# VHH binders against Profilin-1 (pfn-1): the designs that were tried, part 66

Target 1, 132 residues: Profilin-1 (pfn-1), of Caenorhabditis elegans (q9xw16)
Amino acid sequence: MSGWNAYIDTMTAAAPSIKRCAIVGAADGSVWARTEADNVFKASEEELKTFVALFNDVTQVPAKGADIEGVHYVVPRTEESLIFGKKENTGFFAVKTKSAVLIAVYEGPNEVAAQVRKAVESMQTYLNNAGY
Short names: E, the ipSAE of ESMFold2; O, the ipSAE of OpenDDE; V2, 0.75 times the mean of E and O plus 0.25 times the DockQ between their complexes.

## First folded at step 12 (VHH)

Design uc48 (from ua6 with S59H; framework vhh_7pa5_2; at its last look DockQ between E and O 0.89; V2 from the best seeds 0.68)
Fold by OpenDDE, look of step 13:
Structure uc48 (fold): chain B 132 residues (1-132), chain A 123 residues (1-123)
Amino acid sequence: as target 1 above (132 residues)
Amino acid sequence: QVQLVESGGGMVQPGGSLRLSCAASGFTFSSYAMSWVRRAPGKGPEWVSTISGSGGSTHYADSVKGRFTISRDNAKNTLYLQMNSLKPEDTALYYCATGGPQPPPLPGEDNYWGQGTQVTVSS
């Protein structure tokens, strides 16, 4: 077990629209924790390695999009430590901390995106303040 | 149910070596990074090393770089820590855990560790 599982549970509880969620290493994309059972986060280590590298230059990501779990998302918005992807009624928020990337894949109308973002950013802030 | 069982600890002299093992069960072992953490008497937990699920990436605390090697056998669901050139400062209870460096506990929560294995480096 890991204390990181509690962080997964906290984010999914804060935003019910989150279907799958993962915490991965910012340096290598290794999976630290993820949703399980019927909502298994299925991105491979190789895919995640490529994904976390997007944060090296987020300004280029909107032009090429991003792939998560074999699905290609358009990227309408990036910030220094945030990538927002969208595909139809699904999307993802990925935020970077000092040592981790938090990824939340959600499903629902556009209105749910704000709640998902808030959930991951709140966790981002908490972890950053803790030095992680 | 997730279970982690550490073994391989013992008492050695400075400069000696030990090899720790962690037997994992109750989850898809190869899908997760694994870490070693240690707690010395009177000190807080200290991250030691992390290895990715595939084993393709490894990370070490500065205090153990060049001396410790983390590895894994996914077919055996086992995590290893080869410790060479041991120092008295390495004396601690060693734990294995899923994920990278272990985060602080959330309010009302604890990190779930096994019993650990004791490493004592002394003349």
Scores: ipSAE 0.610, ipTM 0.829, lowest interface PAE 0.7, mean pLDDT 93
Fold by ESMFold2, look of step 13:
Structure uc48 (fold): chain B 132 residues (1-132), chain A 123 residues (1-123)
Amino acid sequence: as target 1 above (132 residues)
Amino acid sequence: QVQLVESGGGMVQPGGSLRLSCAASGFTFSSYAMSWVRRAPGKGPEWVSTISGSGGSTHYADSVKGRFTISRDNAKNTLYLQMNSLKPEDTALYYCATGGPQPPPLPGEDNYWGQGTQVTVSS
């Protein structure tokens, strides 16, 4: 088996507010690893292909929001390799590396968002430093 | 529990063909991208090919493009690699894995590769 499951476990351990998480291919949105069982990350290949394509021009995303797991999120702003969204007491952070997109969906007040962002960005940095 | 079992390797002459199989169990096979990875003697793992969960998207390392074809049969939980026009440099132990190209290992983590299936291309 690949080691992508270890990345999922590391992110969820670092930020307990993460309820669902996935690592998908940047080119096609294919699922490389995800949370399972009682916390299944549920998104179709079609939805994930559309989602990862948002990184092709992040400047257009705040105007239209983003969809993950059939849920529509407001995207207040973006960075070149970071998209995040909010809906009620939930949100997501997604970061892009050369080959992958890491997605974390969390629950909780806005005060926990920094911990979720840090968890996802630390894995992004680790992958970037390795050329991934 | 998750189990991946490779088979179909063997000895062939240069220019020959082989078809590898990977039998999967213990997870929802159709939901995950799958990869083939190989290790030549004394070398680290080299990514060969990846196929999406549905089978609708495939990707190949430059060294095998046009010669190898990845496929899957989701009804049989089986991943395949058709290898044509084999060269001596394709000699390696071949493994299947869930997900895309192998990530760098995290500190304190081990990568389990199983037994693999040996492909030897020599006259």
Scores: ipSAE 0.607, ipTM 0.832, lowest interface PAE 1.6, mean pLDDT 89
Fold by ESMFold2-Fast, scan of step 12:
Parts: C-alpha cells; structure tokens; sequence
Structure uc48 (fold): chain B 132 residues (1-132), chain A 123 residues (1-123)
C-alpha cells in the first residue's frame, strides 16, 4: 500500500495481542494504514474524526470515555499524547504525533497491555524523532 | 496486490493547466486517504496534497495552495489532481500514494517509486 503499512506490521509483530490497529491523520482521522481481512479495523471516518479531536484536550476524556469501532471504553486517565481505555477483556492505546494518531486495539489481561503500550510508544518515539 | 497507475502529465507553458489521474486497484479505495507526491530533478520527494477516503477533507502543501485541487471518484477508484497556474518549479514526476504524507522509512526498508507521470512546465 504505502510506507505506513510497515508501521502496522511492526506494531503487530512486536505485540501479538494487538487484534486490530490503524494509523490515521491527526488533523481529520482519515485512514492512512490499518489491519485488514479477518483483523480489519472497522471505525468509521466520522468516529475517527471525533476520536482524534480528543487529543485537543485530553484532560476532558476521563469524564466521558472514548468510542472506537462503536465500542465505548472507560478511560481512567490520560497523558498529553496518550489516551488508553478498557472495556472488560478488550482495551486500546492511542498515541499522537505531530502528523498522525496510532491506535491499537487488543484483547487480554493487564499483563498484556504493557506490551501493547510499549509497541505503540516505540513507533510514536520513532516518528517524533523524525519530525512527524 | 495494490496497483496505482498515474497519467495525464505532459508539457505546458507557465500559467497553463493539467489534470492528473491515478487509477487504483487491489484494495478498498474509498477506505483510505490518498496523496500526490512529486520528485523534481535532483531533489527528494515533496508531498503535494492529501484527500480523505470520503473526500470530505483535503490538505495541501503551501507551495500549491490556491493553484491545485485534489479530488476523487470512489465509484471509479480514481484520484485526480487539477493543476492550474503552473510554474516552472512544478516540473517533476508526480506519483500517487495511499495514506497521508510519506513516513520516514523504517530500518532495513527500501524505497520504491512507480513510473509516475511527468509534468514539464517551460516556455
């Protein structure tokens, strides 16, 4: 597809508990790369536009939660460029760079979450260091 | 396999217009943002414009704002770039790509460009 697919492949290889992930534009939530086929990331363009706008003021997110793929997640806290949430056995990590938002949806217990977070943050660091 | 085929380039005088096309196949075109990227002789790639999957959002490099218009026809799996008020500095090979601005390459990756379509602006 594009060079952004390599970032999807790298994250999913680093954290096998990632079920679906995507890289979307920070400005509008448009999809640049995503998992496909049996692991297709299903969020609508409208939902993603709403989601990336949460990064404009992450301090408001814990009060209302976040929606990804039609699923409402409880967001216990946020960091400046990180939103994460849980709903039962599913969870997500989303990180923002200057140009992009990387979103990974995973399944499994809290022990698995740390590996997913590391994979997503590693890609965020790489992009930030490259000026993205 | 993803295939992108650019066309519509040519030679034009400064101030002229051209319309580029990109025919896409092998993926769900309407689900992905699409971009135009260009390479001028002796220079690196320059991002030109991006359009969202629905066509509802567009973004442009400062060098082309007000002169170029990106659009798409999802029923035909085709991306377009309408180029008006062309300048000599617009001379380049033009490529289409999936997604937004091209990312930095990951370690060990090669960079491949298709054939592109040549735009030459001269008097």
Amino acid sequence: as target 1 above (132 residues)
Amino acid sequence: QVQLVESGGGMVQPGGSLRLSCAASGFTFSSYAMSWVRRAPGKGPEWVSTISGSGGSTHYADSVKGRFTISRDNAKNTLYLQMNSLKPEDTALYYCATGGPQPPPLPGEDNYWGQGTQVTVSS
Scores: ipSAE 0.665, ipTM 0.837, lowest interface PAE 1.0, mean pLDDT 88
ESMFold2 (binder alone), look of step 13: mean pLDDT 80; pTM 0.805

Design uc49 (from ua6 with S59Y; framework vhh_7pa5_2)
Fold by ESMFold2-Fast, scan of step 12:
Structure uc49 (fold): chain B 132 residues (1-132), chain A 123 residues (1-123)
Amino acid sequence: as target 1 above (132 residues)
Amino acid sequence: QVQLVESGGGMVQPGGSLRLSCAASGFTFSSYAMSWVRRAPGKGPEWVSTISGSGGSTYYADSVKGRFTISRDNAKNTLYLQMNSLKPEDTALYYCATGGPQPPPLPGEDNYWGQGTQVTVSS
């Protein structure tokens, strides 16, 4: 069993517009938990290694965008522990904790995006408060 | 659906060696990082080691560094822990889990660790 699966379940329950999500190691992007089956989060280990490295210098990200699941997202801006992007009616939010990066891919308009961001940041806060 | 079955524990003398195995099923094993976690009598769970999905990165708790080696065989869906130079302090139930260091349980949730495999180091 993985205690990280409960975190995936909690995020998806809090924001039903999340289509796919994952929790990955901050050091190397290795997958710790993810949505599966018809909602499988299909990023390669190499892509995720590249993605989590973006948190080492978030100021470079808006100029280049970010790739998740082979999809290139425009990143309008970044915050210290938050990278988010948009591609048409889809988008993502990724937040970093001490040990993990939580990634949620969603579909919908800006109202939906705000709900997804809140769900992901809530989990980030819970993990940070627990020393993760 | 996800099933993890630990084996290979036993009783050994200090300085001895054991090799633990974890047979995984119900998910794409090679896509997930895997960890070993242990629980000593009267203590909470302690993270021991993590290996990336590809096997390219490994991490160890300071208490086992240099003595334990984590490895995996993705063709067999099996995770291993080679334990050398065993000490009485290594006595614990050993569990495998997907992911890195295990998170705190969410409110209202219990940690389900399965049966584990018992390692006892005594003279």
Scores: ipSAE 0.620, ipTM 0.827, lowest interface PAE 1.3, mean pLDDT 88

Design uc5 (from ua6 with Q102K; framework vhh_7pa5_2)
Fold by ESMFold2-Fast, scan of step 12:
Structure uc5 (fold): chain B 132 residues (1-132), chain A 123 residues (1-123)
Amino acid sequence: as target 1 above (132 residues)
Amino acid sequence: QVQLVESGGGMVQPGGSLRLSCAASGFTFSSYAMSWVRRAPGKGPEWVSTISGSGGSTSYADSVKGRFTISRDNAKNTLYLQMNSLKPEDTALYYCATGGPKPPPLPGEDNYWGQGTQVTVSS
């Protein structure tokens, strides 16, 4: 599959510790691309609609946390257009561009998290520069 | 293997109607947003419409809003575009694609839009 799935492949190649990831519409959380098979990103459309709405006011997120794939993550803080969460040895990074939200779920220690964040933010920058 | 097969194009006079179909296979169709994209000769690709995986949300380019309707039948793995009040400016090769608006190509990327279906609006 091509198109948006090529961006999934690029992110997972840059950060092999990404277990599952997706690119979803910023307006509605609809899935544009995701990892499949043994690494299927399995969040429902309803959950993703709720999740992308968090970007309307990221300052409220640390008080409530965030849910991805039915898993509740503690969000210690947010940054502009960035939400990240932790649950034991797992975590996620989600970044918003003009048109999309990129979500990457990973497993591993803080060093792994740093590489995943770098991969997701690099793709965010690329898409923003391309007008997305 | 992901496969998208467009059909339903043809020749029609201005003011006429056509219904395009896109038969999808090789992936979980109901989980993905789907789009129609068109390319007129000598022009770049133009996004036409997108529908969410559930069919619960739709969006349209300003050039087709009010004339075209996107829909899907997840039980049949099929995407549709109902085109009414067709204009000569709608003449193009029409493609279906997974996801939202057409993404920019990556270096070395091979895009699987399929062969497309030709729509010609003329007298």
Scores: ipSAE 0.594, ipTM 0.810, lowest interface PAE 1.3, mean pLDDT 87

Design uc50 (from ua6 with S59N; framework vhh_7pa5_2)
Fold by ESMFold2-Fast, scan of step 12:
Structure uc50 (fold): chain B 132 residues (1-132), chain A 123 residues (1-123)
Amino acid sequence: as target 1 above (132 residues)
Amino acid sequence: QVQLVESGGGMVQPGGSLRLSCAASGFTFSSYAMSWVRRAPGKGPEWVSTISGSGGSTNYADSVKGRFTISRDNAKNTLYLQMNSLKPEDTALYYCATGGPQPPPLPGEDNYWGQGTQVTVSS
């Protein structure tokens, strides 16, 4: 089935600076789709369960940061349905819909970060409009 | 190449039971949530149930809660759906899929469904 894998392909095509990404369940962090092979998104189910729980109170996240794939990211600020972080030349954007959390890890300067954010937010909007 | 092969369907009387299987290959099965989805004649796809990669979390559509049980055997790369107390309205083609509830199709994209396994509940 194409299903959720087509969403991974669409995000990576829209923002080639995305190095790894995943779509996970908002309630439990279970993996629905992810990049594979040389670009495998390697976060454990336990780590993802902890990560998606951050969306229960995003205001606490900047004080603690966030962990993805065993890497601790500084989170400078959050929005209601958006968590983003930086660690040196690496960053991520994570957006929440009713059913899912979309996570994109990228490499590069702030100029590429804007393109990655746009890609994940476009997908968030599409899913929200469809009731997801 | 990702492959999912459904089996175990058949004809049963109302109140009967069936166990469906989905044999998965071509990906790291234990890392992915898996779902069962069905399509009844004249209706669109209906999500039935999802199980997390570890099997620690399960969810069910209200129409099947208490009657169906989703499970998995990660050592065998196999997903199961135990269906009890079957009703005529459970008659459908049943499909397995990676991930949670089936997403809306993307513009210019068709959702691909395999052959599925047919469940018919009648006397």
Scores: ipSAE 0.628, ipTM 0.824, lowest interface PAE 1.1, mean pLDDT 88

Design uc52 (from ua6 with T50R; framework vhh_7pa5_2)
Fold by ESMFold2-Fast, scan of step 12:
Formats: structure tokens, sequence, C-alpha cells
Structure uc52 (fold): chain B 132 residues (1-132), chain A 123 residues (1-123)
């Protein structure tokens, strides 16, 4: 495992409740790495382009929600570089760095969500410190 | 496992041309952005070019813009770099990789590039 796929492996190892995740370009939503096979992150290029554009004005996202993998999530609030969504037992955390957006989809209760958020934000910090 | 195999390098005179290829396997190639990265003797890695999964968007480092063209054939799981008007400064090992810029290696990752393909531009 090398390149951006090693980052996928690191996040999923840190938070085993992550069901699917991806690292995409902040400018265009192009996929740099994602979970594959039984855990493939199934988002179209068009959907991802729309999703990363949400970071251009996160203040509008709670009113409209967000779509990932064809699933509509309720977004309770956003931060400058964080969009968080929930739909029953499924949820996601998406964080933006200078160059990338990291998206992790998980399943489980609130304690699981906290672990996933920590894993994603830890990776965001690592990439930001490296200038990404 | 993600596997990338570069080929097409060689020795060429200044002003010459080369076409590099990268054969990909182990992932859904058409869904991934791809990049070319090079490492010149005694220098760190330099990002060269990037192409989106669909091929609809491309970008280039200022040092190669207008001379190099990145392209892909998703049916053949192959990435290409057409290099024209080559300069001695283009001498490097060339690597392909998934994504835009190459990420910094994680702790414990001792080698995240293959052997690459050598391009030597000299008279």
Amino acid sequence: as target 1 above (132 residues)
Amino acid sequence: QVQLVESGGGMVQPGGSLRLSCAASGFTFSSYAMSWVRRAPGKGPEWVSRISGSGGSTSYADSVKGRFTISRDNAKNTLYLQMNSLKPEDTALYYCATGGPQPPPLPGEDNYWGQGTQVTVSS
C-alpha cells in the first residue's frame, strides 16, 4: 500500500466503523483514493464535483443537506472546513484541506461518530501540516 | 492491490520527443485521477501533470506547460505522457500515481513509488 491509498488504510485502521471513505481533489472532486471491493465508495464524478463545491459556501449546506453515494443526508451544522451529515444509523464526516477533501461514511451510534470524526480530523491536520 | 508499471523512457537529444505509458491494475482506473511525478538526480519529487478520471480536466506544472500532454485510455487502463521539445532539465525518473499531488509518506512507508522509467535528455 502506497500513495493516497495508504491514507485510506490509515483512516480505516484508526476508526474501524468507517464503512467507506475517499480522498478527492478539492478543486474538482476527482478521486485520488477510495475504499474498494466489498467497501467500494460509490459516488459518481458529477456527484463528487457537486459535493466539493459545497465547501465554497458551507453556510448554505444545513438548509439543503448533502448527497453522497446517492443518499441524502441531513447536515445539522457546518464549520469552515467540515461538513457532517446523518441519516438514521448512517453518517459521514467530510473535511477539506488546501488540496483535498476527505470523506468517511460510517454506520453506528454517536460514540462511533466521535471516533470517525477524530480519525478524519487527525488526517486533515497531518495533511495541512504537510502543505496539502 | 494498486499496481502501476511505467515504461517508454529512454535517451533523447534536446528538442526530441518521448511518450511514456503507465499500465494500471488492481483498482477501477476510470474512477481515479492520475498524475505524473518526476525526480531529477539529487532533487526531491516534482509533480508534472494530472488528469481527472473521465479525462475531462488536465493540469500541468509551469515547467512543462505547452510541451507535455497527459492523456488516458480507460478501456486499456493506461495513462500516457507525450513529451515534446525535451530539455536537459527534463532528465529524471518518471513515476505515475493515483491522485493529484503525491502525498507525503506516512510513518512506516519506506517506498511508495515503483522503479519508474528513466528519461535522459543530453547531447
Scores: ipSAE 0.276, ipTM 0.626, lowest interface PAE 2.9, mean pLDDT 86

Design uc53 (from ua6 with T50Q; framework vhh_7pa5_2)
Fold by ESMFold2-Fast, scan of step 12:
Structure uc53 (fold): chain B 132 residues (1-132), chain A 123 residues (1-123)
Amino acid sequence: as target 1 above (132 residues)
Amino acid sequence: QVQLVESGGGMVQPGGSLRLSCAASGFTFSSYAMSWVRRAPGKGPEWVSQISGSGGSTSYADSVKGRFTISRDNAKNTLYLQMNSLKPEDTALYYCATGGPQPPPLPGEDNYWGQGTQVTVSS
């Protein structure tokens, strides 16, 4: 077992509107931890490898959008270590640390999105402060 | 429940070889990256090697590059570590884990590892 599962549990407890989430390696997109069972995060390894490579130059992402779990999201803007997207009533937030990328897929209105973003960024800050 | 059971450790002479195994159950093994981590006497855990779910990507700590090879058999839900040219400094309890390097513990949380398998390299 991995201590990364505790990060999944913490994010989903902080933002119950997260439907699925995962923690993947920043270098290769390999899955380190994810939600399971009825909330299984279904992205393929190849899709995740492509997704984490977007962080190599986030300025290109708004023109192309991003794909997660076979769903194409519109990315309105990016920040240096943050990519987020929207598709109708669903969306995602993805943040990069030195070692990992944290991805949370949610459903709901803008108030819900703000809660999800805060949960993911809190974990990013904690990992960054620890050198991860 | 996620279960990881390590085996294959033992006592060897410097320059010897061992092959460690990790039997996984309770999750979709092929979807997860897997790592080997070791704890030497009196030291904290040290990440050794990682392999992606498909086996298409591997990485190693500098101290073991060229000597250790990580592999997996997804049909058997088993992770392996082939250890060649063993040195006394490789003496440690070895355990497997899902994902990459172990994260810092969250406030109020404990890091839990399996029983591990002991590797002792001595003359």
Scores: ipSAE 0.607, ipTM 0.812, lowest interface PAE 1.2, mean pLDDT 88

Design uc54 (from ua6 with T50F; framework vhh_7pa5_2)
Fold by ESMFold2-Fast, scan of step 12:
Structure uc54 (fold): chain B 132 residues (1-132), chain A 123 residues (1-123)
Amino acid sequence: as target 1 above (132 residues)
Amino acid sequence: QVQLVESGGGMVQPGGSLRLSCAASGFTFSSYAMSWVRRAPGKGPEWVSFISGSGGSTSYADSVKGRFTISRDNAKNTLYLQMNSLKPEDTALYYCATGGPQPPPLPGEDNYWGQGTQVTVSS
């Protein structure tokens, strides 16, 4: 049984610096799959609803920043379907597809951020090509 | 590891009722949206119903609106589907799944939802 959890496993295998990640509904921020146990992605339903709404107008996000797992991230800039942020030793990349938003929180030096971005964007491309 | 076990299927006459259950383990059930999906013989999967983690939001396929009710008991890690006014067209294997819709298969993977629970509406 693969399901959406296989997508979490694929992303984390592609970029081991991902500490926590989730796949959530683009319309409502509902959790479809996420890392669990020692690496649980612990954003609330309310926080995720607020987060996915940021994709309705990404140009507003750099002025406000973004909150994930109760942590406020500085968002230096955005792209059409991508929001990313940084806070000290942590960062995140979030990408939107037609049906989903993929969120990856990573930990480590700046050198690994590009690897995390590539893993998330690769999965975004795969889902978009499948009509998701 | 996510584990989902469906039960409650059976054989009923048109107009009958059944209540399906899905027992979840291996994850924080209350945090996940859940769906019911069905597959009729020789056909592809059809999404049936969705419920948010809190239970505050639900939705249904047009084919089942007004007849089926999705609910959850987060204290028991259990998802339910109450099926009323069953029709022959409802005959299918029923699966529960996290999120909604179901994902496309990954390369080298089978998009397999487990055993499911069989619902047969006949006569």
Scores: ipSAE 0.500, ipTM 0.765, lowest interface PAE 1.6, mean pLDDT 87

Design uc55 (from ua6 with T50H; framework vhh_7pa5_2)
Fold by ESMFold2-Fast, scan of step 12:
Structure uc55 (fold): chain B 132 residues (1-132), chain A 123 residues (1-123)
Amino acid sequence: as target 1 above (132 residues)
Amino acid sequence: QVQLVESGGGMVQPGGSLRLSCAASGFTFSSYAMSWVRRAPGKGPEWVSHISGSGGSTSYADSVKGRFTISRDNAKNTLYLQMNSLKPEDTALYYCATGGPQPPPLPGEDNYWGQGTQVTVSS
């Protein structure tokens, strides 16, 4: 065990509407921790490599959207270290730290999105303050 | 359940070599990045190296770059660390772990790895 799984558990406890999530390397998209079993985060390493590269220039993302787990999401806008998107009843928030990208996929209406965003951004702040 | 078992440590002279192994079970090994982390007596954990799930990407701490090589055999669910040109300061207990650099413990959490494998570089 690495201890990165404890971070997955913390995020899902803070926002129970998170269906699947992962912590991946910012440089290469490699999986450090993810939800498993009935909640397995299914993105391939190649898809994640492409996804984390979006953080190199987030201003281009709204024009093309983003792919996670083979699902194409509409990205309405981005912030420097935040990409989020919607596809019907599903959505995601992804935040970048110095070393990692945290991705949380949720299901439900927009009311659910605020809690998921808060959980992911709180973890981003914690990791950045710890030098990660 | 996730299980990681380190082996291959021992005593070696400065300039010598050792190859560490980590046998993994209980998870989809090829889907996870893997790391080596070490802890010298009286010091906190130091991340040494990591490798992506496919093995296509590796990185190293500056202290070991050029001397250590991380690799994996996904068919055998095994992670390796080839350690060359060993120095006394490489003396530590070595652990394998999933993911990249090890995070700090969360408030209220204790992070424990396996028993590790001891590397001693002396004389």
Scores: ipSAE 0.482, ipTM 0.763, lowest interface PAE 1.8, mean pLDDT 87

Design uc56 (from ua6 with T50W; framework vhh_7pa5_2)
Fold by ESMFold2-Fast, scan of step 12:
Structure uc56 (fold): chain B 132 residues (1-132), chain A 123 residues (1-123)
Amino acid sequence: as target 1 above (132 residues)
Amino acid sequence: QVQLVESGGGMVQPGGSLRLSCAASGFTFSSYAMSWVRRAPGKGPEWVSWISGSGGSTSYADSVKGRFTISRDNAKNTLYLQMNSLKPEDTALYYCATGGPQPPPLPGEDNYWGQGTQVTVSS
């Protein structure tokens, strides 16, 4: 009975420094849920399709960076199911599950980044365990 | 606030047809994948169909494939489900939802799915 927006609310409650976030399909980048109104996640369907395809070979990403909401982020390194990046005082964490990609954009210093990463990885673990 | 309002349900005989509608507000409809899911009394939710934000991709549960057609009108912020060749086993509360091809595994107290529209297929 619960929709995917409940998962967005769970992540933002766990890490209030998240400015915008989304849950998208891993196969095509289609939006399942995202922050709205004053915190609307603004990536286009085409940009998200390109972004989720980065998880097919994460080793290429640090050399090129990643684009989210038309912003180019420097990606210092990747892990098999994690891409993260920085652009001035903003950053993001993106994790892949079996069926989904979770993307969280935050603003602030390194200590808030740690909380955002924890929230996103906790949700990743939950969804993987549930078969997503 | 995401708001979804389903309509179009009713009572039909086996072999009949119904067209369900879902009116969406509170979000950029064209950016979201949308699903139809159904729940018979005492059963868990069963995913029926999904459609991408652009409408370029669709998918169907095996139980409805060839009989149901999902579509959307992004200019009207409306999702549709055309149901043909209805069977008694299609009897359920039908609701629309944002997101992927299957219902989420953990139901919460605050639902972001619509209130549903009842479909009853009986002779």
Scores: ipSAE 0.044, ipTM 0.475, lowest interface PAE 5.6, mean pLDDT 83

